VH-VL binders against q8ixk2r445to577. Designs and how they scored, part 38

Target 1, 133 residues: q8ixk2r445to577
Amino acid sequence: FFGMLQNKGLTDYCFDYNPPDENQIVGHQVILYLCHGMGQNQFFEYTSQKEIRYNTHQPEGCIAVEAGMDTLIMHLCEETAPENQKFILQEDGSLFHEQSKKCVQAARKESSDSFVPLLRDCTNSDHQKWFFK

## First folded at step 16 (VH-VL)

Design j45
Fold by ESMFold2, fold request of step 19:
Structure j45 (fold): chain C 133 residues (1-133), chain A 120 residues (1-120), chain B 107 residues (1-107)
Amino acid sequence: as target 1 above (133 residues)
Amino acid sequence: EVTLKESGPALVKPTQTLTLTCTFSGFSLSTFGMGVGWIRQPPGKALEWLAHIYWEDEKYYNPSLKNRLTISKDTSKNQVVLTMTNMDPVDTATYYCAHKLYPGRAFDIWGQGTMVTVSS
Amino acid sequence: DIQMTQSPSSLSASVGDRVTITCLASQRIKTYLAWYQQKPGKAPKLLIYGASRLQSGVPSRFSGSGSGTDYTLTISSLQPEDFATYYCQQHNSYPWTFGGGTKVEIK
């Protein structure tokens, strides 16, 4: 899949990556922002290796969750996808992180007026349902 | 239909504590994404944000007024309460409460406002 | 605090004119920017959120644009009901701050 990754429970919010330094795309948190399709911040690829890949820049980034953390951050993609970069987009729309066995949910970023995707215990909430447009 | 209405005293003496209640309908502040803020406007002047409360019960205050402000909600009554201590004549303003649908959105529905005058 | 500087502070215009109001933030606000209209004695009314998204029920003659620190509200063809004061507001960082306002007057 390739396009804007959207949340079912938050109409018009998309995965968005806007690192402070465009020349260093690693280590910053992915956010949710109003879908606009302008620029390169909201286009992601879901790969056969179960990666969510930010490939509008080089080097390409892959979304990861570090052990014990709940935040989605950008790592460099690797030839073989590491376990912390593997997500299963299930038929019901849930986005399952294999290593942590948790689901991606829309949540408000602490101390901010913005949404972010975070790992949470899997539920049937529409805030844990995602789709590409 | 979402509506909000401010209530409280129209006249307050300096040093007294102001308590304003925002009573709303058409939404619940326990619903994911919802928020209510307080904004004031001195006569003839610009708008000033005071405080905000999110559905999570997380609260944020204008730091220039932080030690004077308290915001709270009672979801069973559909109310948000703002308390401001040690009132001063410079606090004379129209006070508004306003609805905010989601983080990243804006104040889309406002109450009519209530004028509070602070004088001896 | 992020200061929001609106320009102009007031302007005079005729019905049918194209009106442009500018809001400059003292640092990047990542399009967490809203525009409000306020008529005398009335509460503010939301026009634009997310810098460029038109609020439901707002006429299409209103539009917003900008990114980073520079933001613009445009009224493509001014109508009699558009004579009001306009405010920008950032909500990228606490405290959330409003611009000083732009009063649009009949010429």
Scores: ipSAE 0.622, ipTM 0.871, lowest interface PAE 1.3, mean pLDDT 91
Fold by OpenDDE, look of step 18:
Structure j45 (fold): chain C 133 residues (1-133), chain A 120 residues (1-120), chain B 107 residues (1-107)
Amino acid sequence: as target 1 above (133 residues)
Amino acid sequence: EVTLKESGPALVKPTQTLTLTCTFSGFSLSTFGMGVGWIRQPPGKALEWLAHIYWEDEKYYNPSLKNRLTISKDTSKNQVVLTMTNMDPVDTATYYCAHKLYPGRAFDIWGQGTMVTVSS
Amino acid sequence: DIQMTQSPSSLSASVGDRVTITCLASQRIKTYLAWYQQKPGKAPKLLIYGASRLQSGVPSRFSGSGSGTDYTLTISSLQPEDFATYYCQQHNSYPWTFGGGTKVEIK
């Protein structure tokens, strides 16, 4: 699966990554923004290694969850996907992070007028449902 | 259909506290993502953002007026209230409340505004 | 605070003219930019959100573009009902701030 990763519960919000420096793509938080499909910032790929790759840049980035955190941060992809980069996109649309045993949910970003994907306890909320478009 | 309407005094004396109420319909501040903001506009001047409240009761204020402003919501009444203390003639303006669907979106629906004059 | 500088502050134009209004942010606002139209005695009306997204019900002659710090509102062919004051607004960072406005007058 590849393309825009869109939230079901929100109207027209997609995964978005826009690092301040295109030559240093790691270490920043993935956010949600209006789906536009125009740029590299909203193109992601779900791989057979259960990675969510940001592959419009080289080297390729992979979404990871750091220890003790509930935010999605961009890391470099590795030859073998590390445990903190493994997600399961389930048939019901839930995006499950294997290591934390939590689901990715759309939530408001603190101190910002924006949404972000955050790890939360898994529910049946449409705000935890995602699909590629 | 989303609608908002501001209510409160048209005249306030200096040093008094202004209390404005925004009564809305067509949405609920218990709904995920919803927000209501207050914006004012002095006669013949530009718009100024005052405060915003989200569905989870998170509040933000313009720092220039932060110590004077309080925003609150009553979800059961579909109301948002703005209080502004120590009013001054410079605070004379049309005060608007406005709806914002989601974080990241703009104010898409506005009340008609209520003119507040501060005068002795 | 992020300052929003609109230019010009006013302009005169005729029906059918192409009108361009610019909004310059004092720092990058990542397309968290909206454009509003306001007529005398009326509340602002949302035209564009997300820098380039046309609000439902707004005529297609209105368009928004830009990124980083520079943003533009364009009216491709000015209509009689378009004479009004226009404002940009950023909501990238608190406090949210508006531009000084651009009054579009009849030439």
Scores: ipSAE 0.834, ipTM 0.937, lowest interface PAE 0.6, mean pLDDT 96
Fold by OpenDDE, fold request of step 19:
Structure j45 (fold): chain C 133 residues (1-133), chain A 120 residues (1-120), chain B 107 residues (1-107)
Amino acid sequence: as target 1 above (133 residues)
Amino acid sequence: EVTLKESGPALVKPTQTLTLTCTFSGFSLSTFGMGVGWIRQPPGKALEWLAHIYWEDEKYYNPSLKNRLTISKDTSKNQVVLTMTNMDPVDTATYYCAHKLYPGRAFDIWGQGTMVTVSS
Amino acid sequence: DIQMTQSPSSLSASVGDRVTITCLASQRIKTYLAWYQQKPGKAPKLLIYGASRLQSGVPSRFSGSGSGTDYTLTISSLQPEDFATYYCQQHNSYPWTFGGGTKVEIK
């Protein structure tokens, strides 16, 4: 699966990554933004290694969850996907992070007028459901 | 259909506290993503953002008003209340409340506004 | 605070004219920019959100563009009902701020 990763519970919000420096794409938080499909900022791929890959840049980035955190941060992809980069996109649309055993949910970014994907306890909320578009 | 309507006094004396109520329909502030903001406009002048409250009861204020503002919601009544202390003639303006669908969106539906005059 | 410098403050135009209004932010606002139209005695009406997204029900002659600190509202062919005052607004960071407005008058 590849393309824009859109939240089911929201109207027109997609995964978005726009690093300040295109030559250093690692270390920043993935956010949610209006789906536009323009450029390279909203193109992601779900791989057979269970990665959510940001592959429009080289080297390629993979979404990771750092220890003790609930945010999605861009890391470099590895030849073998590390445990903190493994997600399961379920048939019901839920996006499950294997290591934390939590689900990715749309939430408001603290002190900001914007949405971000955060790890939360798994529910049946549409705000925890995602699909590629 | 989303609608909002401002209510409160049309005349306030200097140093008094203004209390405005925004009564809305067509949405709930218990719904994920929803927000209501207050914006004012002095006669013949530009718009000024005052405060915003989200569904989660998170509140933000314009610091230029020097902590004179308090925003609150009553979800059961579909109301948002704005209080502004120590009113001055310079605060004379039309006051609007407005709906915001999501963080990252703009104010898409506005009330008609209520004119507030501060005078002795 | 982020200052929004809107230009021009006023302009005169005729029906059918192409009109462009500019908004310059004192800091980068990452397309968290909206445009509103206001007619005398009326509340503002949302035209554009996300810098370039046309609000539902708004005529296609309105368009928004820009990134970083520079943004523009364009009316491709001015109609009689478009004579009004226009405002830009950033919501990238608190406090949210508006431009000074642009009054579009009949030439």
Scores: ipSAE 0.898, ipTM 0.956, lowest interface PAE 0.5, mean pLDDT 96
Fold by ESMFold2, fold request of step 19:
Structure j45 (fold): chain C 133 residues (1-133), chain A 120 residues (1-120), chain B 107 residues (1-107)
Amino acid sequence: as target 1 above (133 residues)
Amino acid sequence: EVTLKESGPALVKPTQTLTLTCTFSGFSLSTFGMGVGWIRQPPGKALEWLAHIYWEDEKYYNPSLKNRLTISKDTSKNQVVLTMTNMDPVDTATYYCAHKLYPGRAFDIWGQGTMVTVSS
Amino acid sequence: DIQMTQSPSSLSASVGDRVTITCLASQRIKTYLAWYQQKPGKAPKLLIYGASRLQSGVPSRFSGSGSGTDYTLTISSLQPEDFATYYCQQHNSYPWTFGGGTKVEIK
């Protein structure tokens, strides 16, 4: 799958990665922002290794969740996907993080006027359902 | 249709506490994504953001007003209340409440505003 | 606090003119920017959100652009109802702040 990763319960918001330095893509949080499809910020690939890649840029980034954390951050992709970079996009649209055994949900970032994807206990909420456009 | 209306006293004395109520319809502040803000405008001057409350009951205030502001909601009455302590003539302004659909969006529907004069 | 500087503070224009209003943020605001129109005695009206997204019901002669610290509102062909004061507003960081306004007057 390749395109804009959208939330079923939050109309017109897409995964967005907006690093402060276009040439340093590691270590910043993924957000949800109004879908626009311009620039490189909103295009992601779901790979056969169960990665969510930010691959319109070199070097390629892969979304990760560090142990004990709930935030989705950008790491460098590796030839073999580390466990913290593996997500299962299920048939019902849920996006499951294998290592944490939690689902990605749309939520407001604390102290911010932004939506972000965060790990939460899995539910049937449409705010935990995702699809590529 | 989303509507908001400000109510409260038109005249307050210096040092008094102002209480303004925003009564709204067409949405609920318990609904995911919703928020209500307060903005004021002194006569002939620019807009100034005062406070915001999200559906989560998370609240944010303009620090330039020290700790004079309190915002709260009553979802059963579709109301948001702003309290501002220790009023001063410089606080004379039109006070607006406004609707915000989602984080990342803007104030899309405003009340008509209520003029508050602070005078001896 | 992020200071929003609008320019010009006022301008005079004729019906049919193209007008451009700029808003400069003291720090990067990542397109968390809105434009409002306000007529005397009335509440502000949202024109643009997300720096470039047109609010429902707003005429297409209004457009917004910009990124980082520099943002622009353009009215492609000024109409009689467009004479008003325009404000930009950032909501990237608390406190949310408005520009000082740009008064667009009849020439």
Scores: ipSAE 0.629, ipTM 0.870, lowest interface PAE 1.3, mean pLDDT 91
Fold by OpenDDE, fold request of step 19:
Structure j45 (fold): chain C 133 residues (1-133), chain A 120 residues (1-120), chain B 107 residues (1-107)
Amino acid sequence: as target 1 above (133 residues)
Amino acid sequence: EVTLKESGPALVKPTQTLTLTCTFSGFSLSTFGMGVGWIRQPPGKALEWLAHIYWEDEKYYNPSLKNRLTISKDTSKNQVVLTMTNMDPVDTATYYCAHKLYPGRAFDIWGQGTMVTVSS
Amino acid sequence: DIQMTQSPSSLSASVGDRVTITCLASQRIKTYLAWYQQKPGKAPKLLIYGASRLQSGVPSRFSGSGSGTDYTLTISSLQPEDFATYYCQQHNSYPWTFGGGTKVEIK
């Protein structure tokens, strides 16, 4: 699957990544923003290695969860996907992070007027459901 | 249909506390993503953001007025209240409350505004 | 605070004219930018959100563009009902701030 990764529970919000430096794509948080389909910052790929890949740049970036964190941070993809970069996009739309055993949920970003995807205990909330648009 | 309406005194004396109430319908501040903000506009001047409250009861204030402002919500009444202490004639303005659907969105629906004059 | 410098502060135009209003942010605001229209004695009306998204019900002659620090509201063909004051607003960072406004007057 590839394209815009949109939240089911929200109206018109998608995964969004736009690093300050296009030459240094790692280390920043993935956010949610209005689905616009413009540029490259909202196009992701769910790979056979269970990565959510940001492949508009070389080297390619992959969404990772750092130890002790609940945010999604861009890391470099590896030849073999590390455990902290593995997600399961389930049939019901839930996005499950294997290592943490948590689900990706839309939530408000601290101290900002923005949504972000955060790891939370898995529920049946539509805010934890995602689909490629 | 979302509607908001501001209510409160039209006249406030200097040093007094202004209490404004925003009564809304068509949405609930218990709903994920919802927010209500207060914006004011002195006569003939630009808009100034005052405060915002989200569904989760997270609050933000304009630092220039932070020590004077308190925003709160009563979800059961569909109301948001703004208090502003130590009013001064410079605070004379039309005060608006406005709806925001989600973080990242703009104020899409506004109340008609209520004029507040601060005068002795 | 993020300063929103709006220009021009006022302009005179005729019906049918192309009108451009600019908003310059003192720092990058990542398209967390809205445009409002306000007529005398009325509350602001949302025109554009997310820098370029047309609010429902707003005529297509209104458009927004920009990124980083520079944003523009364009009225492709000014109509009689468009004479008003326009404001930009950033909500990238607290405190949220508005531009100084642009009054579009009849020439």
Scores: ipSAE 0.900, ipTM 0.956, lowest interface PAE 0.5, mean pLDDT 96

Design j45
Fold by ESMFold2, fold request of step 19:
Structure j45 (fold): chain C 133 residues (1-133), chain A 120 residues (1-120), chain B 107 residues (1-107)
Amino acid sequence: as target 1 above (133 residues)
Amino acid sequence: EVTLKESGPALVKPTQTLTLTCTFSGFSLSTFGMGVGWIRQPPGKALEWLAHIYWEDEKYYNPSLKNRLTISKDTSKNQVVLTMTNMDPVDTATYYCAHKLYPGRAFDIWGQGTMVTVSS
Amino acid sequence: DIQMTQSPSSLSASVGDRVTITCLASQRIKTYLAWYQQKPGKAPKLLIYGASRLQSGVPSRFSGSGSGTDYTLTISSLQPEDFATYYCQQHNSYPWTFGGGTKVEIK
């Protein structure tokens, strides 16, 4: 799959990655922002290795969750996907993080007027349902 | 259709506490993403944000008002209440409540506003 | 606090003119920026959210642009009903702040 990764429960919100320095893509948090369909920040690829890749930059970034954390952070992709970078996009639209056994959910970032994707216990909420466009 | 209406006293004396109620319909503050804010406007002056409450019951205040503000919701009545202590004539303004659909969006539906005059 | 400096404070223009109003933020606000129109005696009306997104029901002659600290509201062809005061608002950081307003007077 390739395109903008959108949330079913939040009209017009997409995965977005906007690092402060376009040449330093590692270590910053993925956010949810209004889908705009242009530019490099909102295009991701779901790979056969179950990675969510930020492909508009070289070297490519892959979304990861660090042990004990619930935030989605950009790491460098590796030849073989590490376990913390593996997500299963299920047939019902849920985005399951294999290592933690949790699902990606849209949530408000604490002390902010913004949404972010976070790991939460899996539910049938539309805020845990995702699709590519 | 989303609607909001402000209610409360039109006249308060200096030092009194103002309580304003925003009664709304067409949405619930228990619904994911929803928020209600309070904004005021002195006659002939610019808009000033006062406070905001999210569906999570998280609350944020303009610190320029020195801890004078309290915002709360009553979901059973579809109401948001703003309390402002120690009123002063400089607080004379039209007070608005406004709906906000999601974090990252803007105040898309406003009440008509209620004029509050602070004088002896 | 993020200060929003709005300019000009007032302007006069003829029907059909292209009008621009600017808002300068004292620090980056990541397009968490809205524009409102307020007519005398009325509540503000949302025109633009997300710096550039047109609110439903707002005429297409209104547009927003900008990023970082510099934001612009444009009215491509001014109409008589556009006589109003316009406000920008940032909601990137608390406290949320409004610009001082721009009064548009139709000649």
Scores: ipSAE 0.584, ipTM 0.860, lowest interface PAE 1.4, mean pLDDT 91

